VHH binders against L-Ala-D/L-amino acid epimerase. Designs and how they scored, part 5

Target 1, 347 residues: L-Ala-D/L-amino acid epimerase, of Pedosphaera parvula (b9xek4)
Amino acid sequence: MQIKFWPQDLKLAHTWTIASSVTSGSDVTSVGIVQLTDRDGTVGLGEAAPARRYNESTPGSLDFIAKVDATKLSFDNIEASMKYVESLASGQFAAKSAINVALLDGAARKAGKPIYDLLGLGFRNNHHVTSFSIGIDKADVIRKKVLAAEQYPVLKLKVGAADDKANLAALREAAPQKWVRVDANEGWKTKEHALEMIEWLAQDKFIQYIEQPMPADSNPKDIAWLKARSPLPLFGDESYHTAKDVDHCAECYHGVNVKLCKTGGISNAYEALQVARKAGLKTMIGCMIETSILISAAAHLAELCDYLDIDGNLLTTNDPYLGVTAEKGLLSFASAPEKLGLRVRAK

## First folded at step 1 (VHH)

Design b13 (framework vhh_6fv0_2)
Fold by ESMFold2-Fast, scan of step 1:
Formats: sequence, structure tokens, C-alpha cells
Structure b13 (fold): chain B 347 residues (1-347), chain A 123 residues (1-123)
Amino acid sequence: as target 1 above (347 residues)
Amino acid sequence: QVQLQESGGGLVQPGGSLRLSCAASGFTFSDYYMYWVRQAPEKGLEWVSTISGSGGSTYYKDSVKGRFTVSRDNAKNTLYLQMNSLKPEDAAQYYCAREGFYDESGSYYMDVRGQGTQVTVSS
């Protein structure tokens, strides 16, 4: 096995801000790209999109990838390959995701299948709808962004700041009856304040759910108290890192948001989604700001999801890859030039 | 057969400069991404810089950006790392690495191969 890796700068269409401890508001972000090639010429692509919220960074991800002995990786044995990779360090979920995605890309190519078929899931073109994210900003900027996003049937509004009510009002002026998902990103610090905000949001009638209202490290009894009283479904994001968090989330939320760079790749995300579904939780898959590599990787798991928020590449102006598309929010691989594996290739 | 040989390390004062070189042989140098990685005593391996085969794309660890410059001379099969404004935390064994490959005999070569060159930064 041959391994090649490099950072890729992504230019944002607008500065990006969310309420959590993750620092944003920059017009540029960076991801790590991985390419694996075996002796017969089979290639696999992967990507690491680390989050500061989880104490990860692109340089740290690349440092980890540099330590991986590619001779211990095989497209023919993903389980043994990932057992080796996972043994190298605790954490490093974004970097581990890059290796796992690349391994599954190559394995699926060798099997003559797209990843969704290798996993036994299939994929229905033009069935799955992704939201389009609107970050925290001034009300007049929110209105302009919402008007520019008219093609998308569902918007995801980031809240958790001082202007939450004005921001929703600005969105509604531009899109009176559009479905909205609200993500507080841990921004409401007490259960009393969170309940007040959720009750106010429930008056809107076109809000689908609230994601991560309170900090993930809040007292579980306080989150369960909120769940019992919430007029809207609650989804855990920062609270659901891997399958190990399922019991906690079943007590505290109606659903969970799985991300490849939280679980450490497709294999662990598949497990996290299946375990959540068996526990009676609704499931969704979300993303960071990512290229079509990770967005397509997440789309391969769409059949296990009730909701999808995989719009990270749509927030950039310079995605160097072609994969799944989201015309009018509808996910499709129909126009993807690559038929096998991840169904992604470079532009 | 494939060989990478680093040179140019040494002792410098904080704020000083060094230029590292890596002489490559046994492969078509311009076809490969090249890396600089380092390992300080008591630390693991750290990625420092990447350069594409043509030299058209360069990438850096955040802590060295603006101070280090990677370049290559494909006609001379040589990779360079210009290090300016050196800090004590830059002290490490520096290695030149090539993206991994299988040779014609079926042997795999790791992407970190050179003997390294020692950089010491102290007063």
C-alpha cells in the first residue's frame, strides 16, 4: 500500500459562525486529504475535517496520518486495518475517518460496487433531502442568505446567541413557510432558558426539531427534564460522539446526529446509526465544512437516516471534487462520473 | 535502491536560519509528493511541510507557516526546507520522506526513509 496526504484549503462563500466553543468567522478553513493505492493500482480517497470542539486540528490530523504504516493497511481487510489504526492513539477521529473512508473506497472498487451497496444499504436518487445551513449573523445578513438559498426546501438555522428571535424573524420575512431545523450548538446554558426558547420556537409551526440545546457536559437529569417538557423533538449532536453514547442519548434526546469525523469514519458511523435505531432514537447524519469526499461518504449512509444535514461542500466556493449532488436539496449520485467506491473523483 | 539523504542541520541561536537539503535517487523524483517531518526527543513524529511533484503546491504546519519555505529542484533531484526565525521548539531530527511505493521486486518502502539531519536551537 502507498499513502499520499496533503492539506486542502477551502474558501467559504460567507464567514461562518456557530454558538459552540468551536471558533469560526473565518473565510478559509483547511481539511486533510488522503489517497491510498495498492499494488494492483486500486485507489481510495479519504478526508479529515477536524473540529476544535473535539481538540483536533488539520495539522494534528496530518501528524497522525504521517505515522500510519501503510504496509499494515489492506482494502481486503478493513477490520484488521482499522484495528491497527485505532491502536496508534486515542482520539484522532477526523484522521481515522480519512483512513477508514479511503479504505472503504478502495474495497468497494475492488468489489465492483459503490460503498452503499457494499454495506447492503442501496441509495435512492432524488429521495433524500439535505438541509442548507444559515449561520449566526445580523438579521439583515440572515435575510439575504435565506433569499440566496431559495432553491433549498429545508434550512438549518444556527442559534444560541443574543439575536436568536430577530434572526428567525428575518428568515421568516424571506421564507414564511419554509421548513426549518434549529441548531443551538450548546448555546443555551440552562434548562430553564432552553425550555423558554424551545416553547417560543414551537409557536412558529414550521420547525422540525431542535439540535443540541444545552452543553453536552450538562447534568443528564437536566437534559432529561428538558426532553420531558419539550414541544419539539430534541437531537443530540455534541452529546453523541460514538455508539458508546447511545444509552445517555436515549435518556436525553429523541434523536442523534452522527458525523464521520466524530465516529472515526464510515464503519463506526454505520455502527453508531444502527445502535441508535435499535435504541428507538431517530437518526441523522451531519457534517463539518468538507469537500465532496466526506459529503459523499456521509451520503452512502443516507438509507439509515431520518434526516440529513450534509451541505458542508455547498458552503465552499472551491470544492476540488465531484460526487453526490444536492440540486434543490435532493441528493443524487446520478450525475457522479465515478460509478464505483465512494463515487468521487477530482475535478 | 531508493535513497533519501538529508543534510544542512546544525546548531543555531534562537532567531537564526538553516537550510535543509534532501538528495533523492533511485526514482523519478518529479512524480512524487515529498514531505518534511520531524521528531524531537520525547515527542512523536510531526508533519512539517508538503510539496507537490511539480512544486506548484506547498503546505505547512501552522506553527512554522511564514517562517519555513519548502521548495524543490527537479533537475537536481533535491528537496529543500528554508527555516527562518528558528525557535527552541523547532529543535528536532528532520526527515525527508517520499510518498510510499512498491518496487518491481514487490518490496514496500515506507514514506519516512532518510537518516535525518539534527537541528538544535539553543543559546
Scores: ipSAE 0.000, ipTM 0.254, lowest interface PAE 16.1, mean pLDDT 86

Design b14 (framework vhh_6fv0_2)
Fold by ESMFold2-Fast, scan of step 1:
Structure b14 (fold): chain B 347 residues (1-347), chain A 122 residues (1-122)
Amino acid sequence: as target 1 above (347 residues)
Amino acid sequence: QVQLQESGGGLVQPGGSLRLSCAASGFTFSSYAMYWVRQAPEKGLEWVSTISSDSSYTYYKDSVKGRFTVSRDNAKNTLYLQMNSLKPEDAAQYYCARGFSTYWSPSGFDYRGQGTQVTVSS
């Protein structure tokens, strides 16, 4: 087994800001790409999209990947491969995700199947709907972005800053009856303020849920207090890393958001989604700003999800890969040129 | 003891070509990925290129893609860098380095040679 990896800069269509970075924005982000090749020429592709929230960066992810001994990796034994990778360091969720996605891509290619079939899930084209994200910005910019996103049936509005009410009002001027998911990204610092905001949002009849209203490290009793009083469903994002967090989240939230680069890949995400469902939690899968590699990897798990927020590649102008598409928000692999594995090819 | 010795640097005009060589000794050359890195005056160390132990994989810094070609001769324990269409920005001390990974990082090599100077001037 050989391993090849490199950084890939992604250009954003608009400057991107969320609650955790409200004092700054960016027009470029960087991800790490991984390519595994075994002796028979089978190739697997993966991607690391690290988040500063988890003390990760693209240089850090690539440095970790550089230390992986590719001779310990096998498309024929993903479990043993990942036990080895997991043993090398704590954390490194994005880098571990890249290795896991690449391993599953190669394994599925060898099996003559797309990953969704290797996992026994299947995939229904034009059935799953992704939201389209609107970041924190001035009200007039938000209105313009919402108008430009008319084709998408569901929007995800980032809040958690000073102008939350004005930002929703701007969205509603452009899209009076469009379904909206609200993501505070840990932005509301007290349970009293969070409840006030949620009660105000509940007066809007087209809001599906509120994601991560309070910091993940808030007192669990305060989050449970909020859950008990919330007129809208609450989803944990930063609070739900892996299946091990399920009991905490079952007490504090109505649903959970799983991300590949948060949990460490498709294998861990599959487990995290399944145990959440068994605990009675609604499930969703979200993303960072990513290429079609990770977006397609997440789409392979769509049949385990009640909601999907996998629009990271749609926010970029230079995605170098072709995979799952989201025309009018509807996910489809029908036009993907690759039939096996991850169903992704370089442009 | 591991030893790496670069040669082939010199003065060239913009658009010219140079071929760098690195003679390796003290280890099983064919078992290691090799790197070319460079450092211009008053600047940090920059990765330029990597070649896998059996030459099956090569990697390049974006600004040198299409102009530079890395190669190796395992029978002669020698690493090469063919540099074409040289630009003033390419002027630097060039080093070869030994590593185990096919991607270079500052922590990705354990030995580096003394270097060979490349000057690009009209």
Scores: ipSAE 0.000, ipTM 0.111, lowest interface PAE 20.0, mean pLDDT 87

Design b15 (framework vhh_6fv0_2)
Fold by ESMFold2-Fast, scan of step 1:
Structure b15 (fold): chain B 347 residues (1-347), chain A 123 residues (1-123)
Amino acid sequence: as target 1 above (347 residues)
Amino acid sequence: QVQLQESGGGLVQPGGSLRLSCAASGFTFDDYGMYWVRQAPEKGLEWVSTISGSGGSTYYKDSVKGRFTVSRDNAKNTLYLQMNSLKPEDAAQYYCAKEYSWGEYDTSGFDSRGQGTQVTVSS
């Protein structure tokens, strides 16, 4: 097997107009792309979109990928391939995701199937709805972003700061009755404050759930206390990294958010979703800022999800790949030119 | 392991000045934007200021513009907040925080927040 990998800069559509955006003075983010090619000429594509929250970076991901011995990888044995990759370092979830996605792409191509069929899941076009993310900013900027996102039936609003109420008010000025999912990203530091905020949010009839209200490292008894009293469903994001976290999350949340770059790829994400469902948890799959490679990879798991938040490629202007589409928030592979594997092709 | 240590707080009278510092370790400091946030008694966390990883861009809460200046010394892995013309309303526990995600302003994602430094403004 041969491995190629390179960085890909992604230009953000709306963040460069936001005065409060903070990324080393840039409105550009970078991901790592991986291409595996076996002896038969089969190609698999993968992508690493590292999260700063987990102390990962694109340079770090690429450095890890450079250490991978491609002769130890095989589309015919993903389990052994990933055991080797996992043995090289702790962490590196985004880089491990890139290798795993590329391996599954190639394996599914060799099987003559899209990944969703290789996994036995299928995929229903124009059935799954993704939310569209609105970041924290000044009220005027939030209004502009919400108006620009008119086509999307569900918005995801980031909160967890002192001006949370003003931010929701700005959204509601632009979209009075649109469904909203709220993501506090660990922002409410006490269970009492979190409950007050959730009770206030529950007065809005168009809020579906609250994601990660308190820090993941909060006392589990405090999170469980909040769950027992919450008028809205609570979803764990930072609290649910892999299937290993399922018992904790079943105690503390009504649902969990799985991300490929948290779990280390499709294989681990599939397991994480399945064990969560067996534990009685609702499931969702989310994303980072990503190309159609990772967004499509996540879409292959859509049939295991109650909610989807895979809008990362929609936030960019220069996605170099074609895959799943999300017109009016509805996910579809119907127009994807590639029929096998990830169902992704370079533009 | 991300570690953030604030210092420089204390008691000042209205109109006084303080300089807060935040010593950072466990990550590549100049790759991340940094935030100053504060929490007054009976209130939630309030964003105060942001500085980009390079130090080229700075942002402020409207009520502190012209009075506070954020800066960083990437060679020393240290973040600063110069506070001038302090008002009783500025009294709070001040925290520094690491950027949560690329290209996003997200004060809610405090996975790596220091223990804080107390600022008291009296009489």
Scores: ipSAE 0.000, ipTM 0.164, lowest interface PAE 16.5, mean pLDDT 85

Design b16 (framework vhh_6fv0_2)
Fold by ESMFold2-Fast, scan of step 1:
Structure b16 (fold): chain B 347 residues (1-347), chain A 126 residues (1-126)
Amino acid sequence: as target 1 above (347 residues)
Amino acid sequence: QVQLQESGGGLVQPGGSLRLSCAASGFTFSSYEMYWVRQAPEKGLEWVSTISYSGSTTYYKDSVKGRFTVSRDNAKNTLYLQMNSLKPEDAAQYYCARDLSGYWGDEYSGTYFDYRGQGTQVTVSS
């Protein structure tokens, strides 16, 4: 086995900013790409899209990948390969995801199957709907983004800033009756404030759920208090890293958001989704800003999900890969030129 | 040990040019976005420019656009800042910095950076 890896700059269609900041100034993010090649020429592709929230970065991910001994990786034994990779360091979830995705891509190609069939899940074209994310921005920019996203039946609105109500108002000016998922990204710091905001949002009638209303490190009693009183379903994102967090999340949320770069790849995400479902939780799979490599990897798990927020590649203008498509929000591999593995190839 | 060594500063007249260099060692240079930042006397640290890992994407402070060009040579672990049409307000200690900025979820976290060297002094006067 040989390993090749490199950074890939992604240009955002719109500049993304943190809450209340007018000075972030960058419309570029970077991911790490991994390519595994075995002795017969079979190639597997993977991607690391780390988040600073989890103390990870693209340089850090690539530094970790540089330490991986590719001779200990095999498309024929994913379990042993990942046991080795997992043993090298704690954390490094994005980098571990890149290795795991690449291994499953190659394994499925050797098996003559797409990953969803290798996993026994299948995939229904034009059945699964992804949301389209609208980030924190000025009201006029939000209106323009919403109008540009008219084709998407569901929007995901980022909140957790000083102007949360103005952000929803701007969206509703452009799309009065479109379904919306609200992501507070840990932005509401007290249970009283969170409940007030959720009760206000519930008056809208077109809000599907609230994701991560309070910080993940909040007192679990306060999150459970909020869950018991919430008129809208609550989903944990930052609170649900791996299957090990399932008991906490079952007490605090109605559902969980699994992300490949949060849990460490397709294998761990599969387990995290199944364990959550068995515990009575609704499941969703989300993403970071990613190329079609990770977005397609997430789409292979769509049959295990009640909701999908896998629009990260749609937020970029220079995705170098072709994979799953999301015309009108409907996920499809039908037009993907690659038929095996991850169902992704370079443009 | 992470090291960044700036050089190329000096005294120039208004309208003059300088090329700054930053020699990096102790880390995988090609894996990091890099910054040029500056600090004028009695002022805070000011962002000047950003360059992506590959060098294909660059950003500039509005006041230096069209006059400054950032570039990098990943084979030599070196970052450059070509400064043309220098103005008195450009006088400052210039530093290169390694980027630790990222994003939370879908949002860019801004200009957080790690480690900078001793800097190189740029003076613009008649």
Scores: ipSAE 0.000, ipTM 0.159, lowest interface PAE 16.1, mean pLDDT 85

Design c01 (framework vhh_7mjh_2)
Fold by ESMFold2-Fast, scan of step 1:
Structure c01 (fold): chain B 347 residues (1-347), chain A 120 residues (1-120)
Amino acid sequence: as target 1 above (347 residues)
Amino acid sequence: EVQLVESGGGLVQPGGSLRLSCAASGFTFSSYAMSWVRQAPGKGLEWIGRIYTSGSTSYNPSLKSLVTISRDNSKNTLYLQMNSLRAEDTATYYCARDYSWEDYGSFDYWGQGTTVTVSS
């Protein structure tokens, strides 16, 4: 086995901001790309999209990948390969995700199947709908972004910073009856304030749910108090890192958001989604700002999800890969140039 | 471990030019975007510009005609070339390591800064 990895800069269509982040006024972010090649010439692609919220960065992910001994990786034994990778360090979820995705891509190609069939899930084209994210910004800018996103039937509005009510009002000026999912990204610091905001939002009849209203490290009793009183479903994002968090989230939320960068790849995300479903939780899969590599990887798990928020590549202008498409928000592999594995190819 | 050391600051006459350097150590320099940020006396931080791993650059529109950012990965060094300096350019200039988050545009390590004073 051989491993090749490199950074990839992604250019955003608009400046991106969420409640827990500070921006430099630039329209660029960076991800790590991994390519595995075995002696038979089979290639697997993976991607690391780390988040500072979890103490990770693209350079840190690439430094970790540089330490991986590719001779200990095999497309024919993903379990042993990942045991080795996981043993090298705690954390490093984005980098571990990149290696896991690349391993599954190669394994599925060798098996003559797309990953969703290797996992026994299948995939229904034009059945799954992704939301399209609108970041925190001034009201005028939000209005313009919403108008530009007319094709998408569901929007995800980032809140939790300044005047959340003005942000929703600006969205509604541009899109009076469009379905909206609200993501506070840990922005509402008390249960009283969170409940006040959720009750106000519930007066809008086109809001589907609220994601991560309070910090993940809030008192669980306070989160459960909020869940018991919320007129809208609550989804945990920062609160649901792996399957290990299922009992906590079952007490505190109605659903959970799984991300490849939090779980450490498709294998762990599959487990996290199944465990959550068995616990009675609604499930969704989300993303960071990513190329079609990770977006397609997440799409392979769509049949385990009630909701999808995998629009990260749609927020960029220079995605170098082709994979799953989301025309009018509808996910499809029908036009994907690759038939096997991850179903992704470089442009 | 991570260390950024700026140099090249000092006293410059109005209309003059100055080149700042930032020597990086303790990390894989070629894998990071790098930024320059300044702070004038009594004012907040002002982002000057960024250079990506590819060598392409992005500048604060207010400053782009006055500055050029470059890098030399073989020397682990970042540069800021400044021309046509004015009294208003008097500030402490910082080199910063720039890495992405879920959205983007965050700095995790800063140099100690180098002071540029523009005065006759």
Scores: ipSAE 0.000, ipTM 0.181, lowest interface PAE 16.6, mean pLDDT 86

Design c02 (framework vhh_7mjh_2)
Fold by ESMFold2-Fast, scan of step 1:
Structure c02 (fold): chain B 347 residues (1-347), chain A 120 residues (1-120)
Amino acid sequence: as target 1 above (347 residues)
Amino acid sequence: EVQLVESGGGLVQPGGSLRLSCAASGFTFSDYYMSWVRQAPGKGLEWIGRIYYSGSTSYNPSLKSLVTISRDNSKNTLYLQMNSLRAEDTATYYCAREGDWYSGSYFDYWGQGTTVTVSS
C-alpha cells in the first residue's frame, strides 16, 4: 500500500472578517486529503477536516498521517487496519477519519459496490434533505445569504453571539415560514439561560430543534433538567463523540449529531448511529467545512439518519471533487460520474 | 491550559511606532490562525487582521493605520507592528486564537489585552 497526502485550502463563499461582536470567523479553511493505492492500482480517497474543539488542526492531522505505516493498511481488512491506526495515538479523530474513509472507498471499489451497498443500507436519490447553514454575521449579510439560499427548504442558523435575536429577525424578514434548525454550539452556559433562549425560540413556529444548547461538560443533571422542560427537541453534538456516549445522551437529549471527523470515520459513525437509534434517539449527521469527499462519505450513511446537515462543500467556491449533489436540498448520487466506492472523483 | 499574554503597549506620540507581542502557551501555536482585535474606549470590537499557518496575512480593509502582523513559530509569539499612529488608534489590543467557524467558535481564546494610548 502506498499513501499520498496533502493540504487543500478551501475558499468560503462569504468573507468572515467583520468583528462586530466577540467573533469574526475565517474566509479560508484547510483540509487534509489522503489517497491510498494498493498493488492492484485500486485507489481510495479520504479527507480530514479537523475540529479545533478537539485540539486538532490540518497540520497536526497531516503530521499524524505521515507517521502511519502504509504496509499495515489493507483494503481487504478494514478492522485490522483501523485497530493499528487507532493504536498510534489518542484523539486524531479527523486524521483517523481520513484513513478510514479511504480504506472503505478502496474496499467498496474492490467489491464492485458503492459504500452504501457495502454497508447494506442502500441510498434513495431525491429523498434525503440537507439543511443549508447560515453563519453568525451582521443582520444585513444574513438577510442576503438567506435570499441567496432560497432553493433550500431548511436552514441551519448558528447562534451563541450577542446578536442572536436580531439575526433570527433578519432571517425571518427574508424567509418568514422556512424551517430552521438552531445550533448553539455550547454557547449558553447555564441551564436557566438556555431555557430562556429556547422558550424565546419556541415562539417561532418553524424551529425544528436546538443543537447543543449547553457545554458538553455541563452537569448531566442540569442537561436532563433542561431536556425535561424544553418546548423544542434537543440534539447533542459535542456531547456525542462515539457510541460510548449513548447512555449519557439518551438521558440528556432527544437526538444526536454524528460527524465523521468527530467520531473517526464511516465505521465508527455507522456504529454511533446504530446504537443511538437502538437507544430511542433521533439521529443526524453533520459536517465541518469539507470537500465532496467527506460530504459524500456522510451521505453514504443517510439511510440511518432522521436529519442531515451535510452542506459543508456548498459553503465553498473551490471544491475540487464531484460526488453527491444537493439541488433544492435534495441529496442525489444520480449525476455522480463515479459509480463505485465513495462515488467521488476529482474535477 | 491555553494562555495568550500581550505586551508592548503604552503611551506613544502621534506619528510614532509600536510593536505589540503575544506570547502563546498551552497549545501547538503553529497549528492555528491568529488574529489581532482592538477596542477603543466606549466603542465596539474592531478586527485588525489575521495571520495564516504560512505567515500570509489578511487585514481589515477599513483600517487606515499602517500595520503588519507576523509570527515566530519557534518562539510561539505573534506580533503586531504599528506605524504612523494616530489618536484614533488609542485602544486595548487583544491577541486572539482563531477557532472553527463551522463549530460556532470564531475566536476561542483571547489575551487579557494591552493598552495603547496615542497622545501628545
Scores: ipSAE 0.000, ipTM 0.243, lowest interface PAE 16.3, mean pLDDT 87

Design c03 (framework vhh_7mjh_2)
Fold by ESMFold2-Fast, scan of step 1:
Structure c03 (fold): chain B 347 residues (1-347), chain A 120 residues (1-120)
Amino acid sequence: as target 1 above (347 residues)
Amino acid sequence: EVQLVESGGGLVQPGGSLRLSCAASGFTFDDYAMSWVRQAPGKGLEWIGRIYSSGSTSYNPSLKSLVTISRDNSKNTLYLQMNSLRAEDTATYYCARDLYYGEGSWFDPWGQGTTVTVSS
């Protein structure tokens, strides 16, 4: 087995250039791309989209990948391959995800199947709906972003900073009756404040759920207190890294958000989704800012999900890959030029 | 069911002030941005300004120092305060629900208008 890897810059979409006195980000993000090639010429593609929240970075992911001995990897034995990769370091979930996705892509190609069929799940075109994310910004910018997203039937609004109420108001000015999912990203620091915000949001008839209202490291009894009183369903994101977190999340949330780069790839995400479902939790799969490689990888698990938030490639202008599409929010592989494996090819 | 009704227009002398009102019914008023637009006799429409559901305002730069837009969500009412009126401010003034922002913005519905005449 041979391994190639490189960084890929992704440019975030901009409707209008704006100036802000409170900026800490960039309009460019970087991901790591992995390509595995077997002796017979079979290729598998993977991607690492690390999050600072988990103490990961693209340079760190690529450094980890550089240490992987490709002779220990095989498309014919994913379990042994990943046991080796997992043994090399704690964490490194984004880098481990890249290797796992590439291994499954190649394995499924050798089997003459797309990954969703290799896993026994299938995939229904034009059945699954993804939300489209609207980030925290000035009210004027939020309205412009909502206008640009008119085709998408469901929006995801980021809150948890100053002006949460103004941000929802700005969205509602442009889209008064559109379904919205709210993501607080650990932003409400006390159970009392979180309940106050959720009760306010519940006055809006078109909000489906609240994701991660409080910090993941909050007292579980405080989160359970909030769950018991919440008029809206609560989903854990930062609280649900792997299947091992299921008992905690069953006590504290109505559902969980699984991400490939939190769990360490498709194999672990499949387990995390199934374990959550068996525990009575609603499931969703989300993403970081990603190319069609990781977005398509997540889409292969869509049949295990009640909700989908896999719009990371739609937020970029320079995705170098073709895979799953999301016209009007409806996921489809029907136009994907690649029929096997991950169902992704380079543009 | 959706209605906008303007009031408060009339004859005013140069240098005077007027406050126009717009009563909204048939929709959740506090969910929408609202705009004021005017049309002088024989001229095109001129946008005056907008107030967002949050209470923030945006004005035509040519008019910013002469007008103030406000709203009272408890009364479903939009206001336009005008000071230092000049003969060239003679126009029919309309309120409108502002459904979208930016170049794709459009107004639906419009009120029937209230006429302001500035004359000595």
Scores: ipSAE 0.000, ipTM 0.094, lowest interface PAE 22.0, mean pLDDT 85

Design c04 (framework vhh_7mjh_2)
Fold by ESMFold2-Fast, scan of step 1:
Structure c04 (fold): chain B 347 residues (1-347), chain A 121 residues (1-121)
Amino acid sequence: as target 1 above (347 residues)
Amino acid sequence: EVQLVESGGGLVQPGGSLRLSCAASGFTFSSYDMSWVRQAPGKGLEWIGRIYHSGSTSYNPSLKSLVTISRDNSKNTLYLQMNSLRAEDTATYYCARGEYDFWSDYGMDVWGQGTTVTVSS
């Protein structure tokens, strides 16, 4: 087994920034790309999109990948390969995701199947709808971003700052009747304030759910109190890292958001989604800012999800890969030139 | 082959009414929930409503007073009745198998090609 890895800069929100008077030198982010090649020439691709919230970075992810002994990895034994990788350090979820995705890509290629078929799930083209994210910003910028996102039937509005009500009002000026999912990203510090905000949001009638209203490290009794009183479904994001968090989330939320770089890859995400569903929780898959490698990897799990928010590549202008598409929000592999594995190919 | 074919679109004056049809083939129509979705020029998709396999209906609250969805399982046909049409109702209308946005593991998996409704004086 050979391993190659490198950073990939992604240019963020170029289409959005052109529509506004705002310019920024910080509109670039970086991910780590992994390529595994076995003795038969089979290639697997993976990607690490680390989140600062979990104390991870692209340089840190690449440093971890550099420590992986490729001779202990095999497309023919994913379980043993990942036991080895998991043993090297605690955390490192984004880097571990990159190795796991690459291993499953190669394994599925050797099996003559796409990953969704290797997992027994299948995939229905033009069935799954992704939301499109609108970040926290000034009202004028939010309006412009919403107008530019007209093709997407569902928006995900980031809140958790000082003027959350003004931000929703700005969205509604541009899109009065569009379905919205609200992500507070741990922004509401008390259960009383969170309930006040959720009750206000429920008056809108086009809000589907609230994601992570309170900090993940809040008292579970306070989150359960909020769940019992909430007029809208609550989804745990930062609260649901792996399948091990399922009992806590079943008490505190109506659903959970699984992310590959939060859980450590497709294998762990598959388990996390399955145990959540068995516990009666609704499920969704989300993402970071990512190329088509990780977005397609998440799409391979779409049949286990009630909701999808895998728009990270749509927020970039220089995605170097071709994979799953999301025209008008509808996910499809129909036009993907690669038929096997991850169903991803370099442009 | 699973197919959905819409018909009945055209030019309508403001305040007028129109009925769209969707002919289904290649699957057991009576076993599936069906939806109507529209897209105005330059805008995103807007969910109109759903009719369950049981015959019950659910509507987008903003459109509830303007539309009625019905089905005829003996003809494998879905209908959308629209009344009091406004210029803002100008859109391409799609029928789809399944449901949109409603607490389901799976949304809409088969779409028709669409039929265009233009509301203009």
Scores: ipSAE 0.000, ipTM 0.120, lowest interface PAE 20.7, mean pLDDT 85

